# VHH binders against p46559: the designs that were tried, part 5

Target 1, 369 residues: p46559
Amino acid sequence: MTAIEKFFTEKSPDSEQVLLKVIELGIDFLGGEWKNVDKSQVNVSRVHGGQSNHMFHVTSSTSATPYLLRIHRQPPSQVFTDTVNLAIFSERGLGPKLYGFFEGGRMEEFLPSKTFDVNDVLVPENSRKIGAIFPLYHSINVPVSKSRRCVHLMREWLNGYESLGGGDYEILPTTVNYSDHPKSVSIKDLNHEIDNFEKWSTEIFEHTLVFSHNDLASTNILELNSTKELVLIDWEFGTYNWRGFDLAMHLSETAIDYRVPFPPGIKMNGDLIDNPPNIQIFCEAYVEADKKLKNRSPSDPTAEVKALIQECQFFWPLTNLFWALSAMKHSLLKFENGVDLDVQARDRLAVYFHLKPRSQKIYEELSKK

## First folded at step 21 (VHH)

Design cc4
Fold by ESMFold2, fold request of step 25:
Structure cc4 (fold): chain B 369 residues (1-369), chain A 123 residues (1-123)
Amino acid sequence: as target 1 above (369 residues)
Amino acid sequence: QLQLVESGGGLVQPGGSLRLSCAASGFTFSEYYMAWVRQPHGKGLEYIATIDSSGDWTYYSDSVKGRFTISRDNAKNTLYLQMNSLKPEDTAMYYCAKGTWVEGKTKWRFDHKGQGTQVTVSS
């Protein structure tokens, strides 16, 4: 843990030390009216920051610009990616303004907003809005590796799992009722699964490469209070990737209910696992927005939507394998986020193997063209 | 006032069965997840079974899966735990718990308030 993380986690937000520190940061990065702010005029409150960050809303009773203080918990490489992505999207008006960054943290605009939940993303007008904003983000040139994809993060997690003493993993689904999976998988088996999907994806979908969020669960979608416009946040898993993975991640996460009390803190909704009610509306909105952005007429709009749905279906199991591998590693680290990580890993592995035959069939069909 | 009253514990031989009940009052029972939690003497809490508000979804810890069954009767505001194939390791104080929002943790968790009911599995 960094010194600044210890400072903000060990001290009360209303302590004199924290109040003086946030004034210092305000002066250093925002200047202006923070120079004359007294600690009695400052309010610091914790906000939900997920597992990757400690988050504080800093305000004053003066006209000094309020800010969101983000203190990083994540590895330096994820901090780099998240900060670069925020800066790029901020410049284009597609996210909160970046006020400053420093070793171990950053300061950004606080956006008065509602965070979406699983019910919100299934409302038809919200599904259309979400589908329509993806092409904007997918069109952005982010200056990071184009060859480092979701599969490389997956390999890093699997290597980390092995380094922590992990071995064969028993698939014992808890919140889903599937039996068409192996009893257990070895690290070698899991590397084989990653390699196969990388091969299939590169052969068939390399032309769909875009900068991707890779983690668009409902909680990473803000609806602005004033405009009702949507803003995507928390780009720490962002990579160039096949667009179908990014879209499938959003759609597959509609089947995941994190509102279940811990333990287990997670539940897979079996009715939605491979049949999200919003896939048609979502993909229609994507195709229409992509057409407008690129100023082109679709050859056959119905065929383009059908093909995009097929892309999503192809990547669907890979999104579950992605999080299963993360959960396997973080379970060995005893990471606490209000979710039983072995329940998550077991269920997602069961879903992965259950859905993989559909992806294989899609690969076989498209590889013959 | 919220109340959870556990009953049905007792002394039972290994391999035997026992059915626990939890009478709930002071909240709209049918709107909440419920759980059974146990505490062996001198040890920490173990969350063993969870059931959603409708009774259609259940979750079990590995230690009891296949042997215990959680259920609920929303008309009677009652939670149940059917315990079969009991082992000496199941000896513990058993509590029922209600799902609650813990603002400081920004997560739903289970809270138990009752006196519990003792289950002892011994020859």
Scores: ipSAE 0.289, ipTM 0.732, lowest interface PAE 3.5, mean pLDDT 87
Fold by ESMFold2, fold request of step 25:
Structure cc4 (fold): chain B 369 residues (1-369), chain A 123 residues (1-123)
Amino acid sequence: as target 1 above (369 residues)
Amino acid sequence: QLQLVESGGGLVQPGGSLRLSCAASGFTFSEYYMAWVRQPHGKGLEYIATIDSSGDWTYYSDSVKGRFTISRDNAKNTLYLQMNSLKPEDTAMYYCAKGTWVEGKTKWRFDHKGQGTQVTVSS
């Protein structure tokens, strides 16, 4: 834990030290509008920030610009990526404004909004809205590496797991009810799985490359109070990637509930083994919005939607492998986020192997040209 | 006021069975996750079973999976633990616990637990 994280977690938000610190930050990054603010005029409250950050809404009774203070729990490499992505989207009028950044944190615009939960993303109209906004973000040209994809993050986590002393991983026990997976996997086995999926994906889906969020769980979706428009936030895993991975990640995460106060801190919903209930309306909305955004001529929308669903199904197991590898590494780091990371890793590995044959069949069908 | 009252503990031989109950009052029982936790003498608390508010989803620690069953009756505001194939290492004080999920929570915690009921597994 960094010094700045310790400061904001060990002290009450209404303590004199915190109030003086947020005034200091306001002066340092927002300037003179904060110079005449007294600690008695300041309010600091903790707000929802997901599992990666501590977040505080900082306001005053003056005209000084309020801000969201984000104190990072994640490693410096993810802080860099998230901050760069926020700055890029902020300049394009998408997402919150970036006011400043410092070691271990940043300051950004507070968006009066409702953060979606697991129930919200299952409402069919909300699934339609989410499907419709993905093409807007996918259309942004971000000037970063196009060769660094989700598979490279996965390799970094697997290498980190090995460097921390990790070895063969036992998949049992699980909370999901599958048995068509190996009992144990080696680091070599997992590298083979990553290499194989990368090869399949580049052979048949390279034309689908877009800048992707890669982590669109419900808590990263804001509904603005005033307009009811949706805003995607927290781009710390953002890379160029195959769009099907980005879409499958969102759809797969709709089956996951993290609002569990006791072990294991994660609940896998019973629709995990099938397509999610709203995949049809979600993909229809994506195709319709993408067509409108690009002024494309009419095509067979039924065939386009069917193809997009197939893209999501192909990448579905890879999204589970992605988080399994993250959980394996962070379990060895003793990372505390209210989730039993070995339960998550085991369940996601079981799901990966259960769904992989469907992805292989899709690859075989599409590669027969 | 909020109360959780465990009952059904006792002395049982290895391989035997026992059913614990937890009577809940002072809160809307059907809205909360519940858990069974146990404390062997001179040791810390161990979370052994979790159940969601509806009773349709459950989780068990490795130490009890396959032997213990958590259940709830929301009409009677009662939580249950069916313990089968009991072993000497199951000897502990058993508590039911109520929990509320809180954003930013990093560690296991409960809002309340009861006074407990002793389970002793011995020949």
Scores: ipSAE 0.660, ipTM 0.895, lowest interface PAE 1.1, mean pLDDT 88

Design cc5
Fold by OpenDDE, look of step 23:
Structure cc5 (fold): chain B 369 residues (1-369), chain A 123 residues (1-123)
Amino acid sequence: as target 1 above (369 residues)
Amino acid sequence: QLQLVESGGGLVQPGGSLRLSCAASGFTFSEYYMAWVRQPHGKGLEYIATIDSSGDWTYYSDSVKGRFTISRDNAKNTLYLQMNSLKPEDTAMYYCAKGTWTEGQTKWRFDYKGQGTQVTVSS
């Protein structure tokens, strides 16, 4: 735990120390508007929603600009990535403004908003809205490595798993009822899976590389109270990736409910996995928005939508493999986040192997064209 | 007032069976996850079984998997735990727990549990 994390987690938000500290931060990063703010005029309230950060809403009874104080809990590498991405989006007006960053934390614009939950993202209109905003983000040229970091991360996690003493992994689904998976997978097997998807993706979808969120769960979507516009947050996994991977990531997450107050803390819905209800409207919205953004001539979007759906379907299992590998590694580290990581890993692997044949078929079909 | 009242505990021989019940009142029972938790003497609380609001989805800890069955009757506001093939290691105070969820929650938790019913497995 960093010193600043300790400071803000051990002290009450209404403590004099915290009040003075947030004033100091206000002065340092927002300037003169906070210089005349007295501690008696300041209110600090904890904001819940991010598992990876401590967040505080800092306000005053003055005209001083309120702000969101984020104290990081994430590894430095993720913090760096997230902060850089936030900074870029901030300048482009695609997210909250970044007011400043410091060791162990940052100050952001507070956006009065509703954070989506798993029910919200299943609402067809919301799915449409989400589909429609993706092209805006995907169109951004971010000055970061264009490498497919998702593949790298998968390999890194797998290596980490092995280094931590992990071996053959038994697949015992808990929240899903798939049976078309191997009983167990070796590290070699998993590497082979990664290699295959990397190959397939590179051969078929390399032209679709975009800056991607790669973690668009419901909780990373804000609906602004004022405009009802959606804002995507938490770009800690923001990297270039195949478009379909990013889209499938979101869609696949819509089938997962983490609002389980008891073990295992996760419930996957097989029906939603097998038959995602909003994939059509989501992809339609994406295609339409993308055309508009790129000033493309109006044309029948049917073929393009179909192709995009297929693309999403292709990457769907890979998103599960991605998080399965993460969960496998982190389970060995006894990481606690309210989810049984072994259960998550096993279930995601089951989903992966269940859907993999479809992806392979798609690859084969598209390779012939 | 929210109440959870466990019953059905007792002394049983190894290999025996018990059925625990939990009567719920004071809240909309059918809207919440429920769980059975147990606490052996001198040990910490252990989550052993979870059931969703509908009763269609269940989860079991490895320690009880295959032996215990959690179920619910929402019409009767009652939670059940069928315990088969009981072992001495199953000796504990058993509690039914009401689930609660808050955004950003990082730990499993309940807001209410009953007074418990003692289960003793001994030859």
Scores: ipSAE 0.740, ipTM 0.914, lowest interface PAE 0.5, mean pLDDT 93
Fold by ESMFold2, fold request of step 25:
Structure cc5 (fold): chain B 369 residues (1-369), chain A 123 residues (1-123)
Amino acid sequence: as target 1 above (369 residues)
Amino acid sequence: QLQLVESGGGLVQPGGSLRLSCAASGFTFSEYYMAWVRQPHGKGLEYIATIDSSGDWTYYSDSVKGRFTISRDNAKNTLYLQMNSLKPEDTAMYYCAKGTWTEGQTKWRFDYKGQGTQVTVSS
């Protein structure tokens, strides 16, 4: 934990030290508006920050510009990526204004909004809106590596797991009820799984490369109070990637509920793991919005939707392997985030192996093309 | 006022069974996750089982999985723990706990408030 994170987590938001600090930040990044603001005029309130950030809404009774203070928990590389992506999307009107950044945090526009939960994303109108947004974000040219993909993050986590002394990983016990997986997996086995999926994905889906969020769980979706428009936030895992991974991540996360008290802090909804109810309307909205954005005539809209659904189904198990590897590494680091990371890793590995045969069949069918 | 009253503990021989109950009042029981937590004498707390608000989803620690069953009756505001195949290491004070949102840590956790019920497993 950084010093700035410790400062904001160990002190109450209404303490003199916090009030003076946020005035100091206001002066430094927003200028003279904040110079004559007294601590008695300042309000600091906690906003739900999820797992990646501590967030505070900073306001005053003056005309000084209010701001959202974000104090990062994640590694500096993810902070850098998230901040760059915020700035790029902010300039396009697709996110909050970025007011400034500093070691361990940043200041941005506060957007009065509702954060979605797993139930909200399954409402048909919301699922349609989410599907329709993706092509716009996927069309943005972001000046980062196009060769660093989800599989590279996965390899970094697996290498980190090994470096921390990790070895063979026992998949049992699980909370999901599958048995078509190995009892344990070696680091070599997991590298083979990553390599195989990378090979398949590159052969079939390289033309689908787009800048991707890679973590679009419900909590990273804001609905603006004023317009009901959706805003995607928290881009720290953003990379160029096969679009099907990005879409499958959103869909597969509908089966994952983090509103469970710790322990275990996580619940897999078995009914949704194989067959999310929103996949049809989500993919229809994506195809329609993509066509509109690119000014193209439909060739066969029904066939395009079916192909996109198949594309999502291909990447589905990879999204579970992705988070399993993260959980394996962070469990060895004793990372405290309110989730039993071994429960998550074991269940996601079981789901990965359960769904992988479908992805293999899709690869085999599309390789004939 | 929120109350959780555990009962059903006692002395039992290894291999035996007990059924614990937790009577809940002062909150809308059917809206909350519930759990059982135990504390062996001189040891820290051990989470053992959780159940969602409807009773459709359960989770068990490795130490009790297959032997213990958590259940709830939302009409009676009562949480249960059926304990089978009891072992001496199951000897502990048992508490029920209510899921609670912790604003300072922005997450759900379990809080326990009752006196607990003692379970002793000995030959």
Scores: ipSAE 0.072, ipTM 0.623, lowest interface PAE 5.4, mean pLDDT 87
Fold by OpenDDE, fold request of step 25:
Structure cc5 (fold): chain B 369 residues (1-369), chain A 123 residues (1-123)
Amino acid sequence: as target 1 above (369 residues)
Amino acid sequence: QLQLVESGGGLVQPGGSLRLSCAASGFTFSEYYMAWVRQPHGKGLEYIATIDSSGDWTYYSDSVKGRFTISRDNAKNTLYLQMNSLKPEDTAMYYCAKGTWTEGQTKWRFDYKGQGTQVTVSS
C-alpha cells in the first residue's frame, strides 16, 4: 500500500486532512481556480463501483473545476500503462480528461455516467453501440510496443506460477458444466497451448493488429448521462493485439457475472458462452462503423461480418486461457479481488479446452487460403 | 426492519441429517444472493453454501459438497439447508446471510446475518 493510499483509505473523506489534501491537489494541477477554495467549501465523496482503485469525487461550492481523484491499487506497471493511455485519449477526446498524475494517483475529469453491468452489455442495443465504438479506438496510433503483449503476459504469468511453486493444475470446473477437458494440465502443456495459438494467430491474423483495450468488461464501460454515449475506461491492459482478441475479450466477458457476493464470486453462463446472443449485431455494428470511419464505399457487409464473427470465435478460448493463467498465478499470491481465483482458473480452462477445437478448425480452414 | 431467523438446528449423531430453515423479512428476498455460513466454536466464519436470487445456481464449499443442499423458496421468503451425512466437524453455529455487492468489491460480504442455529454432531 502506498502512502497516499493509506492516507485516503484510513481517513474520512470529510476529515480536515483529506479536504486540505484535495485542495492542494487542485491547486497543483488545476491551478488558480482552487487557490482560494476553503476547506469548508469542499466536498469529497467516495465513488463506489467500477475499478479496483479508490475513487473520490471532489467538488466545491465555488467555480473550481470538480474532479475525480483516483488512488491506485494496481501494480506500478499497470498504472503506468493506464495513465499513458488515458493521457493520449484525453488529448484526443476519447475519454475523461487527465488533469494530473502523481505517485500513487491521478486526477481526472469526472464524467456523470452509469457504469455498465453484465445485464447492460447483454442488451442488444448496447452491444451494437459497443461494437460501433471499437473501430474508433482500434484506429488510434499509440506509441507503445506493437508486440503481442497478451502472449507475453500469458508466459509471464505461467512462469510466475511455476516460480511460486505451482505444478500440474487440476481442471475441475465449478460454474460451468464442460467435460471435454483434460483432468490436469502441466506447465509444459500450457506453454504448448500458448505456442500453438501464437503460431495460429500470427499466421492467419497478423494483418489485424490494432491498439486494443484487452479487458473490456462491463464495468469498464461508462454511459454518459447527458448524451448516452459510451466511454471506455481502464486501459491498464491497453496495447496492440489482434483485433479479434480484443473483441472476443469483451464478448467472452459478457458471459461472466462477477456480482456474486459470496464464494466463489464468479458465475459463468455456459449458454452465453456456447451461443452468444449479440455476436451478430456486435460484429455488424463494428463493420459498419469501421467502413464509415475509413470512408469505404458502401458494400454488402455480409461476408465481412461473417469473417469477423469467425475471428471472434477463434480468439474466444484464448481470452479464457489468458485470464486462467492470471488467476493461477495470483491465486498462489492469495490475491483478493472478490473472486475465488482457483474456481475462475479452472472454469476458464474448461471453457478454453471446450472451445479450442473450433479455433483449430478455423485455423485449418483459413491457413489453406 | 430486516430479519433473518434460522431454525432447525440441534443435536444429531454422526451420519445423521438436519434441515435448517431461514425465514427472511424486511427486504425483497427474491432479489438477493443468500448464503449459509457457519462458525465453529473458537473459529472464524466459514462460507459453506451460496445460492443466487433465482435458486437455479448454487455453490458449495469443498467441506460440504455432496452432503449439503442449499435451496430457497422465494414465495415463502425462506432459505433452506439440507444437511446429510453429518460429521463432528460440522458442529457449529449456522447462520443465513444476505448478500451485498458493490462494483469493485474485493471481498465477499453480507450486510445481514441471523442469530444463528446451533448444530451439534456428536456420538
Scores: ipSAE 0.824, ipTM 0.948, lowest interface PAE 0.5, mean pLDDT 94

Design cc5
Fold by OpenDDE, fold request of step 25:
Structure cc5 (fold): chain B 369 residues (1-369), chain A 123 residues (1-123)
Amino acid sequence: as target 1 above (369 residues)
Amino acid sequence: QLQLVESGGGLVQPGGSLRLSCAASGFTFSEYYMAWVRQPHGKGLEYIATIDSSGDWTYYSDSVKGRFTISRDNAKNTLYLQMNSLKPEDTAMYYCAKGTWTEGQTKWRFDYKGQGTQVTVSS
């Protein structure tokens, strides 16, 4: 835990120390009216949302600009990536304004909004809205490496797992009832899986490379109170990737409920995995929005939607492998995020192996074209 | 006032069975995850079984999996734990716990647990 994290988590938000600190930050990064703000005029309230940081809403009874204070919990590399991405989006009006950043934290525009939960993202109209907003984000050119970072991260996590002493991993699903998985997988086996998907994806979907969120869970979607527009947040995994991976990432997350207050802290819905109810409307919305954005009319919209659905289906298991490998590594580090990471890893691996044959078939079909 | 009242504990021989009950009141029982937790004498609290609000989804710790069954009757505001093939290591105070969840929660927690019922497995 960093010093600043300790400061803001151990002290009461109404403590004099916290009040003075947020004034200091206001003065330092926003200036103006913050110079005239007295501690008696300041209110700091904890905002609960996301697992990667601590958040506080800082307001005053003056004309000083209110702000969201974010104290980071994630590794420095992720903080860097997230901050850079946020800065870019800030300038482009695609997210909250970044007011400032410092060691261990940052100041952002507070957006009065509703944070989506797993139920919200399953509402068909919301799925439509989410599908429709993706093309805008995918159209952004970000001056970062154009490598497919998901593959890199998977290998990194697997190597990390091994380095931490991890070996053969037994697959025992807890929340899903799939049985068409191996009893265990070796590091070699997992590397082979990564290699295969890298090969397949590169051969048939390389042309779909876009800047991607890569972690669009429900809690990373804000609905603005004023306009009901959606804003995507938490870009700590924001990198270039295959379009279908990013889309499948969101869709696959809609089948997972983390609102479990007891072990294992995660519940996957096999029915939603096997038959996602909103994939059609989601992809339709994407295709339509993309068409508008690019000022083109598709020759066959129905075919395009079908193709996009297939693309999402292809990447669906890979999203699970992605997070399974993460969970495997972080489990060994005893990372606490309210989820039994071994359970998550096992369940996601079960999902992966269950859906992998479909992806392979898709590859075989598309590779012939 | 929220109340959880456990019952059904007692002394049993190894291999025996017990059925615990937890009567809930003072909150909308059907809206919350519930769990059974146990605490052996001199040891920490152990989560052993979880059930979602509907009762359709359950989770068990490895220590009790295959032997214990958690269930609920929302109409009766009652949580159950069927304990079969009991072992001496199952000896503990057993508590019914009400789940609590906030956005961004990073740890498992309950806001209420009962007074507990003692289960002793001994020859």
Scores: ipSAE 0.819, ipTM 0.947, lowest interface PAE 0.4, mean pLDDT 93
Fold by ESMFold2, fold request of step 25:
Structure cc5 (fold): chain B 369 residues (1-369), chain A 123 residues (1-123)
Amino acid sequence: as target 1 above (369 residues)
Amino acid sequence: QLQLVESGGGLVQPGGSLRLSCAASGFTFSEYYMAWVRQPHGKGLEYIATIDSSGDWTYYSDSVKGRFTISRDNAKNTLYLQMNSLKPEDTAMYYCAKGTWTEGQTKWRFDYKGQGTQVTVSS
């Protein structure tokens, strides 16, 4: 833990030291009325739901600009990516303003909003709205490598797992009811799976490359109170990637319930794994919004929607492998986030192998002349 | 007032069976995940089984999987633990626990509040 993280986690938000610190930050990065604020006029409230940051809503009884304070819990490399992405999207009106950043944290606009939960993303109209906003973000040119994709982060996690002493991984026991997976997998097996998906994806979907969120669970979606427009937040896993992975990540998360008390802190909803609700409405909204954004003439939207659904289905198992590898590594680190990470890894590996044959079939169909 | 009352413990021989009950009151039982935890004498709590609000999804620790069955009767506000093939290592005080949100830690956990019921496995 950094000194700033210790400060904000070990002290009460209403302590004199915290109140004076947030005034100092307000003066330094925002200026204006913050220079005249007394600690008796300041309120600091903890904002719930974040795994990667400690978050505080800082307000005053004055006209001083309120702000959201993020104190990072994650490695500097992920912090850098998230901050750069926030700044880029902020300049385009697609996210909160970035007010400042410092070692260990940042300040940003507080957006009066509702954070989506797992029930919200299952509502058909919300799924349509989410599908419609993805193209706005996918159209942004982010000045980072286009060759670093989800598969590279997956390899980093697998290499980390191995360097921490990890070996063959037992997939059983699971909480899902599948038998069409191996009993265990080796490091070599998992590298082979990553390599195959990278090969398949590059051969048939390279033209779909966009800057992707890669982690659009419900908690990363805000509905603005004033306009009911949606805003995507927390881009710490952002990379260029095949758009189908980004879309499938959102759709596959509807099958996963994190509201389960620990242990195990996670549940796969078996009814939703093979049959994503609202995929039709979601993909229709994406295609329509993408055409409008690119000023394209109307074409056969039915064919384009069917193709996009196929892209999502192709990438669906890879999204589970992605998080399985993260969970395997972080389990060895004894990372505590309210989820039994081995339960997550085992269930997601089972789902990966269960769904992989569909992806292989799609690859074979699309690569054929 | 929230109450969890465990019962059904006792002395059994190795290989025997027991069925524990937990009577719940003071909350809408059918809306919550429930669990069984146990505490061997002089040791920390061990989580052993979880069940979702409908009773359709269950999860077990490796130490009891295949031998214990968690179930619930939402009409009677009662949680159950069927314990089969009991071993001396299963000797412990058994508590039922209710899923709850932990404000300061922003995560769901299980809290136990009852007196527990003692299970002793010996000849």
Scores: ipSAE 0.054, ipTM 0.609, lowest interface PAE 5.6, mean pLDDT 86
Fold by OpenDDE, fold request of step 25:
Structure cc5 (fold): chain B 369 residues (1-369), chain A 123 residues (1-123)
Amino acid sequence: as target 1 above (369 residues)
Amino acid sequence: QLQLVESGGGLVQPGGSLRLSCAASGFTFSEYYMAWVRQPHGKGLEYIATIDSSGDWTYYSDSVKGRFTISRDNAKNTLYLQMNSLKPEDTAMYYCAKGTWTEGQTKWRFDYKGQGTQVTVSS
């Protein structure tokens, strides 16, 4: 834990120390009216909305600009990526403004909004809106590596798992009822899975490389109170990836509920996994919005939607493998985030192996064309 | 006021069975995750079974998996724990707990727990 994290988590938000600190930050990064703000005029309230950060809404009774204070919990590399992405989006008006960043934290524009939950993202109209917003983000050119970051991360996590002493991993699903998985997987087996999907994806979907969020869970979607527009946040995994991976990542997350107050802290819904209710409307919205954005000539929307659905289906298991490997590694580190990471890993692996044959079939079909 | 009242505990021989009940009142029972937790004498609290609001989804700790069954009747505002193949190590005070969850929560927690019912497994 960093010094600044300790400072803001151990002290009460209404403590004099915290009040003075947020004034200092206001002065340093926003200046102006903050120079005349007294601690008695300041209010600091904790905001909930992510597992990877501590957030505080800082306001005053003056004309000083309120701001969201974010204290990071994630690794420096993720902080860097997230901050850079936020900065770019800030300049482009695609997210909250970045007011400033410092070691261990940053100041952002506070956007009065509702954070989506797992129920919100299952509402068909919301799914449509989310599908429609993706092309805008996917059209952004970001000056970062164009490599498929998901593959790199999977290998990194697997290597990390091994380095931490991890070995063969037994697959015992708990929240899902799949049985068509191996009893156990070795590190070699998992590497082979990564290699296969990398190969398939590269051969079939390389032309779909776009800047991607790669972690669009419900809690990373804000609905603005004023306009009801959606804003995507938490770009710590924001890098280039196959379009279908990014879309499937979101869709796959809609089947997972983390609002479990007891062990294991996660509930995966097999029915939603097998039959995602909104994949059609989501993909329709994407195709329509993308065409509009690109001023494309008339095409066959039905065929395009079908193709995009297939693309999402192809990448669906890979999203689960991705997070399974993360969970495997972080479990060994005893990372606490309210989820039993072993349960998550096992369940996601079960989902992966359950859906993998479909992906393979898609590859085989598309490779013949 | 919120109440959780456990019942059904007692003395049983190894290999025996018990069925615990938890009567809930003072809140909308059907909207919350519920759990059974137990505390052996001199030991910490252990989560052993979780059930979602509908009752369709359940989770068990490894220590009780295959032996215990958690269920609920939302019409009766009652939580159940069927305990089969009881072992001496199952001896504990058993509590029903009402789940609470907040965004960003990093720990499992409940906001209410009953007074408990004692289960003793001994030959």
Scores: ipSAE 0.807, ipTM 0.939, lowest interface PAE 0.5, mean pLDDT 93

